# Miniprotein binders against b1l550: the designs that were tried, part 175

Target 1, 279 residues: b1l550
Amino acid sequence: MRLPEELLERARDIHSEAPSHRIKLDRVGSFGLKVPVEFKGFLLLAEADVWVSLPEGRRGVDLSRQVEAIYELSNPPKDPFSLCREAAISLLEKLNYADSSGVSIRFDAPLQDGESLKYYGVEISSIASDEIINKIRVEILGMTACPCTAELIRAYKSSEIAATHTQRSLGILEVSTKAEHPDPDKLASIIERAMSSPLRTYTKRPDEGGLVIRSLSNARLAEDVVREMIHLFLEEFGHLPEDTHILAAVRSMESVHMHDIYAERSFSLDEIRKEISSH

## First folded at step 18 (miniprotein)

Design s10
Fold by ESMFold2-Fast, scan of step 18:
Formats: sequence, structure tokens, C-alpha cells
Structure s10 (fold): chain B 279 residues (1-279), chain A 95 residues (1-95)
Amino acid sequence: as target 1 above (279 residues)
Amino acid sequence: SPEFRKLLLEAFKLIREAMKLLREGNPEEALRLLEKAFELAQRAFELAEDDPRTRMALWLMAYIRELQAEAYKKLGDKERAKELKEEARELEEEL
């Protein structure tokens, strides 16, 4: 049932009314929108959140304008980085009572893996106010092998390659910057290179054996992986502004435990440079 | 380019301040800031080294033109507002 337009003229404008309590809200918006994006030659179905701040004197936001804004910018599908930035700025124009706006877009990014594809998680955000802050989070699975058990087995048996337990580990890099978003493929590469070995979508027995041997020969603690990720990040992205903030983390799904092991470090580029240069 | 980033951030700060001035009923001062923002966006366009940067600068230029149109509309200059909306459309077509 579509109500007559005459009723809209007689109805109260609830959103523009004063609220019961004069409290500002930081994020009010439409979450879980499905939007198509074009990423590195692929057309992908992404999930988007769009939001604005709400001042203490206003009861609600115009959610329909938020949906219209991202719809207009996502058709035809475009690069998710440009979509985030353009939509965040556009939201402030369309909803002029807001002090800030934001857009987050999530998708699984394809990555070439021999003759097949594998996927890693990407979340891209832009937050606009009197400046714009760009955020990207990349998550990809890899393999780690325990060096402690390896050393015990090596001591027990004279061998160059010691037996140890291996497990899937999730590597995480998150970057917040006033510069452009870092390339997610490069972030995924950093994570994989920091691991004992990468994971594959498809392996045959000889390739699987080689992957396991590689992992065993490059055993690493979660703590080792985080430190290596930071080192590799600085080599690739040390040129970013000094106030760029990074989170590097690993969640290891330990094959010998009922629980996971987690290691992380958050830092600004200014902070980490001073730390590394100190002895 | 560090210079490209600085130009975009400065342009956006001016845009945000201009939007506040429009809400407060000062479209004349808003236009002054928006014209400065447009100059910064044009310089960013000249420095853009790839398609994503070029598109961002073009979109920002179009957005500034839309805001200038709204400011002129508030001043009662509907003809100038229409001209600026047409410039914004032309810039958006380049995207």
C-alpha cells in the first residue's frame, strides 16, 4: 500500500524535531547495503555501511538520502576506494546538519594462485569531517609452524628439519592515513611473506609436501610474524605521513590447543621509527 | 605525491568550513572559501599521476561547483547558480 502524498504534507517531520534527550550520536546510518564494485578487473558484490553524525538538537537522520547517495555513485560499478571517498564527502553535502560522515565497503578480494584463485578479506573506509581519513584492513590466512616443538624434536632426533605442529594463522594489517589507501594486494603480500608459508586453494600431493616442508623449515611464533609484518610494511609503505596509524596482528588457530593465540601491535609511523632507531 | 595529498586535504578543509558558513547564513564568505578550494582542486588535478587521483580531483571540482551553486541560490542569484550546476555536470561527465 502506497499512502497518498497529501498525508506527507500533514504529517509531522519527526527527524527534524528535538529529541527527548540532548545527546549527540557519533554514527547513524544504513548498514549492510549490497553494492557492486569494480576491483582490479573483477566485478564484485560488496557490502557497504554509510553513516553520519547526529547533533544533540536533532531527533533523527534522513536515511533515504544516505541510500540514494551511495546508489547514485555505485551505478555503474566503480573502484571501491573512489566510491568510499566520494560517498563520504557527498553525504556531508546532502545531510548538512552532520559534522562527519563515513563509508565502509567490505569484500573478498581475488588473488591469483597458480591456475586458480584464492581470496582475502578487504575493508575500505573513508571518514570525512574538516579533513578526510582513509582506512584499510586486510586479512589473509597463512600457515605457521611452532619453533618450540621443532627444537625439542630436533634435540631428540638428529635432523636438519624437525617435526612440529602447523596451523592456519590469520594475518591482519590495518592502516589509517590522511593519504590515499594503500594497495591491498601489497598488504596481503606482506602478510603472506611474514608467515611460515602461504596457503593454497588447490594442491596436489607433491605440492602439498613441499608447502609443509617449507613451513617446517621456516617455523615462526605469532610474535615473530607480527614483527616481520611490521618490518616488511616499513620497507613498502614507510613513505606514508608520519601520523599514519597501523595495526599489525596475527591470530593463530593452534592445532594442539582448544583456543587461539593472538599477538598484535598498534603504532604510528613516527612512534615506530623512534623505537627502531633506539638501542 | 605528498603535494597531491596536501592539496586535497586543504581543499576539503575549506569545503567543510564553507558548508558551515552556508548553514550559518553567510554564503558570501562561503563562496570565497569555495573559490580557493576550487583552485586547490585544480592544482591537484594537474599533479594527478594516475586515474584514481585524476577522478578524485575531478569529483572534488564538481562537488565544489555544486556548493557554489547552492550559495548563489541562497543569495538569490538563480542564473549564476544554474551556470555553476552546468559546470559541475560537465566535470562529472569526465568521470
Scores: ipSAE 0.000, ipTM 0.188, lowest interface PAE 12.1, mean pLDDT 82

Design s100
Fold by OpenDDE base, second read of step 19:
Structure s100 (fold): chain B 279 residues (1-279), chain A 95 residues (1-95)
Amino acid sequence: as target 1 above (279 residues)
Amino acid sequence: SPEYRKLLLEAFKLIREAMKLLREGNPEEALRLLEKAFELAQRAFELAEDDPRLRMALWLMAYIRELQAEAYKKLGDKERAKELKEEARELEEEL
């Protein structure tokens, strides 16, 4: 039914009315939007969240304008980093009552694995206010081998390559910075290099044997993996601003226990440099 | 395939032009472009080699149906607009 134009003119703008309770909201928006992006030459369908702040004097946000803002910027598909930044800025421009905005884009990033592709999880975000803060979260699975069990077996069998239990481990790097988003492929590489071995989508028998031998030769605790991730991150990204915030974490899906082992460190670049220099 | 990517990018181009025409009050010409865009998206769907490519093509097909529904609504054809919105919904449920 087309509502008569006359009825539209008489309808109150509910969103612009004063609320019953004058309270500011930090985030109001649309979550779980599907948006096309171009990442490393791949066209991918990503999930996006868009939001703005709502002042105490306004009842509601114009949600339609938020959705329009991101879709206009998504055609043609572009890199998700630019899309996040541009959309966050556009939201503030279109919704002038907001003092802050944010965009988050999530997708599985393709990574070359021999003749095949494997994927890792990526979340790219930008928050705009008086400044723009860029955030990226990378999650990738690897393999860890337990050094404790390896040592026990070495003691028992006197073998150079001791058998030990292995498990899948999820590595996480989250970076928040005023600089540009760090390269997610580099972050994924750091996580894989910090583990005992990467996972492979397809292995031939000789390659599988080599992967296992590598893992056994590079046995690491979850704690070791996190420390190695931090070390490798500092080597690759030590040029970022000192106020850059990092979360490095590992969740090990232990094969000998019913529970997972988790380790993390949250830090700023300034903080961690001071810590390392003090040793 | 290089062909798959070409088809999608061409469809996106047509969609942008159609959206401009809709804003300018020319829904008839917008519909002509959207029909071509849908054909390209459908061909891309047929050429998709993996699930991510299938989902992208399906999403694009659904989005085109929504734009077509908007165009028909502007033309006063409410019945056709409703049908196209339902088709869009059905395609979105497959994502």
Scores: ipSAE 0.340, ipTM 0.748, lowest interface PAE 1.0, mean pLDDT 89
Fold by ESMFold2-Fast, scan of step 18:
Structure s100 (fold): chain B 279 residues (1-279), chain A 95 residues (1-95)
Amino acid sequence: as target 1 above (279 residues)
Amino acid sequence: SPEYRKLLLEAFKLIREAMKLLREGNPEEALRLLEKAFELAQRAFELAEDDPRLRMALWLMAYIRELQAEAYKKLGDKERAKELKEEARELEEEL
């Protein structure tokens, strides 16, 4: 269903009308837009959400202007960080009734893995008002091995060789800051280094024995992984503003359970420094 | 591959040129450039080695078909425009 331009203009007048109830809305926008991005030399299809705040006296948002704000910046494809920031600013310029705007861009980021590529999840956001807040969330799968079962088997068998169950674990780092977005490859590296071992992409004939041996040599609980992620994050990104907020989390898909194990910690840089310094 | 990237960037360049021609009232020349862009995107699709790069090329093919449909509508060829919109929809459903 496409309506003539004349009818579309009449429909747009409705957005300026008073609503049935004078209630402000925090986020009104176009969600699930497909947008091309360039990330570290790769051209990738991302999914974008764009939104603005809506004041209590206005019935609706001009969605066409929201779509224009991001697509005007998308050919040639640009890096998703600049795209988030510039589109969020453009939204406020185009929709002057809004107090704030935001853009989120989600894509699978390539990471070199020997001679092949593997992918990890990235979500980048910029929220614009009197200032800009940049958010990034990185999710990457790795491997953990249970240290409790390993020690139980060693004790039971008096064995010098570790034996335990292994499982996939999803590592998560989320950062909100007034500074530039952290490099997602560095966040992914922190997560992988905190795990018992990374997951590898080894064509049709993987060296699974080597992966298992590495995992067994570095057995870690989900709680261990979260603490190590925080430690490594502070080493790499401790220079960010003190009001930077971080979420570190691990979801372990336990191979001997019907359910997952989850561990997390949220903190500001100011908060965590005071906690660590009190020891 | 480096070839995959080059093909897509050239397709994006042709799309920018075609969009300018459409705004200037030259849909015939725009269609010529868009068909070239489609061939480049299709070749990139064939070279794609993983799902994320397949989806990138596939989306671009669908987008080009939508632009071609707009150009044919401007030329008064409603049947060809309808065919191209349906092809674009089918390509988008594969995403």
Scores: ipSAE 0.654, ipTM 0.887, lowest interface PAE 1.5, mean pLDDT 84

Design s101
Fold by OpenDDE base, second read of step 19:
Structure s101 (fold): chain B 279 residues (1-279), chain A 95 residues (1-95)
Amino acid sequence: as target 1 above (279 residues)
Amino acid sequence: SPEYRKLLLEAFKLIREAMKLLREGNPEEALRLLEKAFELAQRAFELAEDDPRTKMALWLMAYIRELQAEAYKKLGDKERAKELKEEARELEEEL
């Protein structure tokens, strides 16, 4: 029902009123929006969060304007990196009372796996204020083989290839930078290469055997995986600004325990370079 | 398929034009474009079958129904606008 225009003129603008408590809010927005994006030739439906800051003197945010801002930029579908950055900027322009804005876009990224596709999780974010900070989080599953159990079994059976327990492990790389978003496929590749082996969507018997043998021959602790991720990251992305912040993490879904093993390192590029150079 | 992508991109183009027409106060012409866009999205949906790509086509169909409802509201046809909003809701529940 469209309310008569006359009623709209009489209605108070609730959002522009002074709040009962003058407190600034950091993030106010719409979460879980569906937005179309184009990623490496694929049209994907992504989930998006959009927000702005709210000054202490304003009761509420114009949420409709936030939704309009991202949808206007989403047609035609574009790459999620540009969409994220442009939407964050547009939010500040449209909502002039905000001193900061942010956009986060989440989707499953397709990755070619032989004749099939596998997927990894991606979250792309941009935060705008006096500067723009770009953030990307990549999550991909791999396989790890335990070197400790392998060593025990090797000692017991004197076999060249020792049996050991294997498990699925989730690798995580999160990068925050003033530069452009790093390539998520490269980040996913780093995670897979840091593990004992990648996972495959479809394996024939010979391929499955080869995958297991590779895993057993490349047994790694969760700690080893994180260190290898950092090493490979520095080789590929060492050109990023020194103030770039990285989180490298692994969650190993242990097959011999009811609990998971978790390892992480948070660092700036400047910090980690100094650490490595000191050894 | 190349055909699937082509259909969706053409539908998005028609939607952009329709939205412009709605802003300009021409809901009748907007509705004609939205009807064509819906047909394209529906064909794309049929081509996708059980593929995860089906979600994009469904979302687009729902979005078009919402825009059609807006156009009918501007025309004063509240009943048809309500029906289209319900159809949009039903499509969104399948996402």
Scores: ipSAE 0.331, ipTM 0.716, lowest interface PAE 1.2, mean pLDDT 88
Fold by ESMFold2-Fast, scan of step 18:
Structure s101 (fold): chain B 279 residues (1-279), chain A 95 residues (1-95)
Amino acid sequence: as target 1 above (279 residues)
Amino acid sequence: SPEYRKLLLEAFKLIREAMKLLREGNPEEALRLLEKAFELAQRAFELAEDDPRTKMALWLMAYIRELQAEAYKKLGDKERAKELKEEARELEEEL
């Protein structure tokens, strides 16, 4: 049933009322919005979250204004980096009670894989307040091979063939910076180069054999992959501001265990340079 | 695919023009452009080679149906508006 317009005009403004408890909330918003984006020549359907901070004296936020802010900026589809930053700024302008705003946009990014495409995960964020912090997270699957089992087999009497278990591993690079977002394709490349081998969208048996042999010849622990990712990141992105924060992580889906192995390191550029220089 | 991208960009262009017409009080002309946009999005859907591109085209088709429903509502055709919103919902369920 549709309510008369008189009732809507006479209804209380619930959002502006005092809350039950005077507690500030950090993030209140609309999550899981579908938005089109343009990424490197591809038109992709992304999923967006938009939010603002809510002061202790206000009961709720104007969700319709949050949705309006991002959709006004989404046609024509634009690059997700510009969309993220512009929408976060627009939210603060539209919702003057908020101290901060944020926008996250997630999509599967295409990467050329021979004659086909494979996809890797990208999430970008912009958080606006007195300054803008840009964040990007890239996740891509690769292959790792266990060096411990390989060494054990080689140590066995009369065995000269390296053999070990292989598994899918998820590599993760996350960057938070006051500069513009790093290129996600370069982050994905760093992750793949740190692994024992990349995964392919499709392979024939001869090609699969070659991939496995490559992995076995380049066996790496999850810990090795994280360290290599950090090394390669510094080679490519060492020019970012010193207070740039990075998370490098690997989740190895161990084929011989009922559980996964996980390794990570968080650091600022200033912190990691001092650590490396001390040795 | 260059054709897939070209079809979607043309559909987005027609949508922007239709939205302007809706704001200017011309829902009849907006509906003409939106139907053309739907045909382009549907052809893009047929050309989609993987799940991400299929989902992009499906979402655009649903979005166009929502805009057509709003146009019919402005024309006072509440029954047709309801049918188009239901069609948009069915398209979104495939996402």
Scores: ipSAE 0.597, ipTM 0.871, lowest interface PAE 1.9, mean pLDDT 85

Design s102
Fold by ESMFold2-Fast, scan of step 18:
Structure s102 (fold): chain B 279 residues (1-279), chain A 95 residues (1-95)
Amino acid sequence: as target 1 above (279 residues)
Amino acid sequence: SPEYRKLLLEAFKLIREAMKLLREGNPEEALRLLEKAFELAQRAFELAEDDPRTQMALWLMAYIRELQAEAYKKLGDKERAKELKEEARELEEEL
């Protein structure tokens, strides 16, 4: 049942009223919005969350103004990094009672893979207050091969290429910075190069054999992959501000176990440089 | 596909023009542009080669149906507005 529109004119402005308890809320907003974005020549459907802080003296936020802030910037479809930053700023301008705002945008980013495309996960955020903090998370699947089992089989069978178990591994790089968002394609490349081998969208059996042989010849522990990701990250992005914070992680979906292996390291650029130079 | 991108960009352009017409109180002309935009989005859907491009075209088709429903509501045709909202819902269920 739908109530008559005339009744809406009699309703109190609930959002501007005093709340039951004078408690500030950190994030109040519209989550799970579908927004079009333009990324490197591709038109993609992204999912967005938008929010603002709510002061202790105000009962609620105007959700329609939040939705307007991002959709006004979404046609024509915009670069998702600019959309994220500009929408966060627009939220503070439209909702003057808020001390901070944020926007997160998630989408699957295309990578050329032979004659086909493969997709990897991207999530970006911009959080606006007196300054803007930009965050990006990239996730991409690759393959790892166990060096321990490879060594045992090599010793037992005396072969040049040892057999071992292989598995899908999810590589993760997350960066939080006051600078612009890093290029996600470069982050994805770092992750793939740290793996035993990348995954393909489509492959014929001879190509599958080559991928498996590559993986077996480049066997790596999850711990090895995380260290290599950090090394490659520093080569590509060591120029970022020293207070830039990074998370590097790998989740290996072990084919011989009922559980996964997980390895991670969180650090600031300042912290990791001091650690490396003291060894 | 260059044609896929071109169709979607033209549909977005027609949507911007239609939204301006709706704000100016011309829902009849807005509906004409939205119908053309829907045709372009549907053609893009047929050209989509993978799931992400299919999802993009499907969402745009649903969004156009929502805008058409709003235009019919402004014309006082609540029955056609309801039908178009139902079409938008059905398209969104495929996302």
Scores: ipSAE 0.614, ipTM 0.873, lowest interface PAE 1.8, mean pLDDT 86
Fold by OpenDDE base, second read of step 19:
Structure s102 (fold): chain B 279 residues (1-279), chain A 95 residues (1-95)
Amino acid sequence: as target 1 above (279 residues)
Amino acid sequence: SPEYRKLLLEAFKLIREAMKLLREGNPEEALRLLEKAFELAQRAFELAEDDPRTQMALWLMAYIRELQAEAYKKLGDKERAKELKEEARELEEEL
């Protein structure tokens, strides 16, 4: 029902009113929007969150303008990095009462695995204020083999390749930087290379055997995986600004316990360089 | 497939043009473009064969129905606008 224009003129603009309590809000927006993106030649439907800050003197945010801002930029579909950054900037321009804005875009990124595709989780974010901060989070599953059990079995059976329990492990790299978003495929590759072996979507018997042998030959603790992730990250992305912040983490879904093993390190590039140089 | 991508990109193009026409106060011409866009999205849906690409096609079909509903509202046809909004909702529930 289209309300008569005359009624709209009489309607109080509730959003522009002073609130009962003059308190600033950091984030007000729409979460769980579906937006089209183009990622490495794939057209994907992503989930997006959009928000702005709300000053203490304003009751509410114009949510419709936020949704319009991201949808205008989403047609034609574009890369999620540009979409995220451009939408964050556009939100500040359209909502002049906001001193900060943010956009987050989540999707499963396709990765070539022989003749098939596997997927890893990606969240791309941009926060705009006096500066723009770009954030990317990559999550990918791999396999780890336990070196402790391997050593015990080696001692018992005197075999070159000791049997050990294996588990699926989730590797996480999160990067926040004033530079451009790091390449998520490179981040995913770092995580896979840091683990005992990658996971495969389809394996023939000989390929499966090879994967298991590789895992057993490259047994690693969760702690080892995190350290290797950091090492490989520094080799690939050491050129990023020194104030770039990184979270490297692993969650091992233990096969011999009902609980998971978790390890993480949060650091800036400046901090970790100083730490490594001191040894 | 190259065909799937081509169909979707062409549909997006028609949608952009239709949205411009809606803003300019030409809902009749917008509806003609939206109908063509819907046909393209539907063909893309058929080509997706229930893989993850199906979601994009379904979303696009739903979005087109919403735009068609807006156009019919501008034309004063409230009944048809309501029907199209319901169709859009049904398509969104399949996502």
Scores: ipSAE 0.440, ipTM 0.779, lowest interface PAE 1.0, mean pLDDT 89

Design s103
Fold by ESMFold2-Fast, scan of step 18:
Structure s103 (fold): chain B 279 residues (1-279), chain A 95 residues (1-95)
Amino acid sequence: as target 1 above (279 residues)
Amino acid sequence: SPEYRKLLLEAFKLIREAMKLLREGNPEEALRLLEKAFELAQRAFELAEDDPRTMMALWLMAYIRELQAEAYKKLGDKERAKELKEEARELEEEL
């Protein structure tokens, strides 16, 4: 929603004034903008944040130029990666007092699930200065199952079918790189393959039983899932620049506890390769 | 749906043409294109099968109403402009 023209003109005059205190600000901008994007053939409404750095000698940022920069690039709707990069560059060009600019775009990405669609979370950003840093975060729900309880129950009942508690787990992969944004569908696939089983949008009782049995057969700790995510990430994306930074995490919503289990690892590609090679 | 996507892309094309007309000082012709765009967005809204597609169409309807309000303001019709801004606000509250 645009501010009234007369209010925007008045705000621009104020922004050019000297501030009360000569303090640099890192991020000043318009947050929570609704923006159309095209993702893999789908037209989706995304939420965007746009910002710039503000020097110590300037009171405020021209908000109208920030909004103009992203909306000018949004019709026709384009892929969110190009929109993110192009808008960040445009912001820095339009607001020449800024040392850096950034754009974040968040949306729910469709993934085919039989005849239905399921959605997973995507947040991408581009931060522009003398270089461009691209970031992507993917979040997707799946299932995990406790291997310790499974072994105890199998031993007790002498059963081929292991029984244990299962729970929903949120898998997270975040990548920061000077290269182009990784494909979020590939990141989502890595997360799902690392888990005991994926979640489905709709299952009938027989299919539901199959997912539970699969989960029990592939029982994994949150710690196991994070390690497998890192292993699979290196197989798929090991070609990225050595200074690429990754966060791999799992939050398990424990069905038998009043609290969640959380496991994570942050690393650069250079760091993790040296660590693996030392063993 | 292929129809849903086609309707939205046609609406976006009409919006680009209308925005050009507004810059060139032809708000009357812009309003004709924007009303056609609104009809297309409304039909897309009716075809939407899930929340993300519903939200996309609904946002586009609100955006078109904002552009129509700008056109009426340029024509000096302040009351019609206010009415369209209120309709846009009402549509955005549904998001």
Scores: ipSAE 0.575, ipTM 0.864, lowest interface PAE 2.1, mean pLDDT 85
Fold by OpenDDE base, second read of step 19:
Structure s103 (fold): chain B 279 residues (1-279), chain A 95 residues (1-95)
Amino acid sequence: as target 1 above (279 residues)
Amino acid sequence: SPEYRKLLLEAFKLIREAMKLLREGNPEEALRLLEKAFELAQRAFELAEDDPRTMMALWLMAYIRELQAEAYKKLGDKERAKELKEEARELEEEL
């Protein structure tokens, strides 16, 4: 229902009045919007969050203007990276009382897996203020094999290929930078290469056997996976600004325990380069 | 399919033009474009073979119904606007 213009004016008056408590808010906006995007030739329906800061002297945010800002930029569908950046800037222009804005876009990214497609989780964000910070989070499932159990079984059975428990593991790379968003396919590739093996959408029995054998021959702790992710990230993305912040993490869904194993490292490129150079 | 993509992109183009016409105070011409856009989105829905493609087509159909409801409201036809909003809601529930 488009409310009569008079009711919209009254609502604007309420938003512009002084609040009962003069407190600044960091984020006020609409979460869980559906927006169309184009990603690597695919038209995808994504979820979006849009927000701005609210000064202490203003009661509320004009939420309708936030929604309009992102929808205007979403037709025709465009790449989610440009959409995030442009929408964040547009929010600051349209809502001049805000000193900061942000946009986050989430979707499942298609990845070619032989003749089929598999998907990994992506969240692309941009935060605008005096500067623009671009953030990307990639999550992809892989498989890990436990090296400790493998070693124990190898010792017990004297087998060249030791049986060990395997589990699904979620790898996470989050990058925040003043540069352009890193390529999410490259980030997903880093995570998959850091694990014992990737997951496949469809495998025939011989292919399944090969995947398991590969995992057993490349057994890794969750800690090993995180370190390998960092190593591979530095090789591919070492050209990013030194103030670029990275989170590398793995959640291993343990098959022999009731709980998961989790490992992470948060760092800047400057920090990690100094750490590696000191050894 | 190349056809599916073509249909959706053409629908988005018509929607953009219709939105411009609505802003310019021409709801009658906007409705003609939105009707064509809905037909294209519906054809795209019929061609959809996977969940992501189906969702995009459904979302577009719902969005067009909302825009049509807005146009009819500008024309003073509150009853038709209400019907179209209900249709939009029903389509959104399938998302």
Scores: ipSAE 0.296, ipTM 0.714, lowest interface PAE 1.1, mean pLDDT 87

Design s104
Fold by ESMFold2-Fast, scan of step 18:
Structure s104 (fold): chain B 279 residues (1-279), chain A 95 residues (1-95)
Amino acid sequence: as target 1 above (279 residues)
Amino acid sequence: SPEYRKLLLEAFKLIREAMKLLREGNPEEALRLLEKAFELAQRAFELAEDDPRTHMALWLMAYIRELQAEAYKKLGDKERAKELKEEARELEEEL
């Protein structure tokens, strides 16, 4: 049963009331919204979170205005970068008590790879206040091969073909910048090039053999992959503002262990350049 | 300053109204609001005291130019649309 709308005129405005405790909240919002986006010619169903800061003197946030902000801008579907920036600023306009707003949009990005399609994870955020900070996180699976076991097996058998264990490894690049979001396809490419070999959705036996041989010939530690990702990132995106912050990480799902191996490095462009130039 | 934030939010209010007009098929009126929004964003740019606020104002100016390009494209003025997209690109390069 739908209640009569005239009851709203008699009801207290709960959101505008003083709270029980005068405590600021950093993020209050609508999480897990389904929104269509247009990404490089594909219509995708994305998941979005929208939020604002809540001052210590206000009990609640008008959640209907948050949903309105993103849905007004998502019809017709548009690119997720513009949607993210536009919606974040729209939240500040609609909710004038907020000091900051944010929008995150997550989706699986299709990538044409030979005769097949593969997918990688993308999360795009924009956080607005008196400045705007754009953030992008790309995750893609690749293959790594262990150089330590390869060396032990070679010493044992003196083989021309290094035998070692291989595993799926998840590469992660996260960039936070005042500039526009970096192209996620370029970030995914950096991750794949740093790995022992890329993975594919579908392979024929000869192609599968080729990927395995490539991986075995290019055995890399998780630590090696992170360093190579940073090197390749600096070649492609070194032009970004010096206060751009990057996280490079690899999670190796070790085929010979019950646990994963993890390696990461966080840095600003200014910080990493000074580190590299000191050697 | 408080004036900086006020200018940004007022500019974005005009942008939202212009976007609604573009969806409703009134690009002429949208262009009038977008030009006013651009003036407010330029004033915010002049009042910006640090890089983050400068970047915010520049981004807003670029965004307005992109919307004006869309409006001119809807009016059939492809050359003016191209000019405005180039201005937006130049503003974004300053980030």
Scores: ipSAE 0.017, ipTM 0.453, lowest interface PAE 8.2, mean pLDDT 84

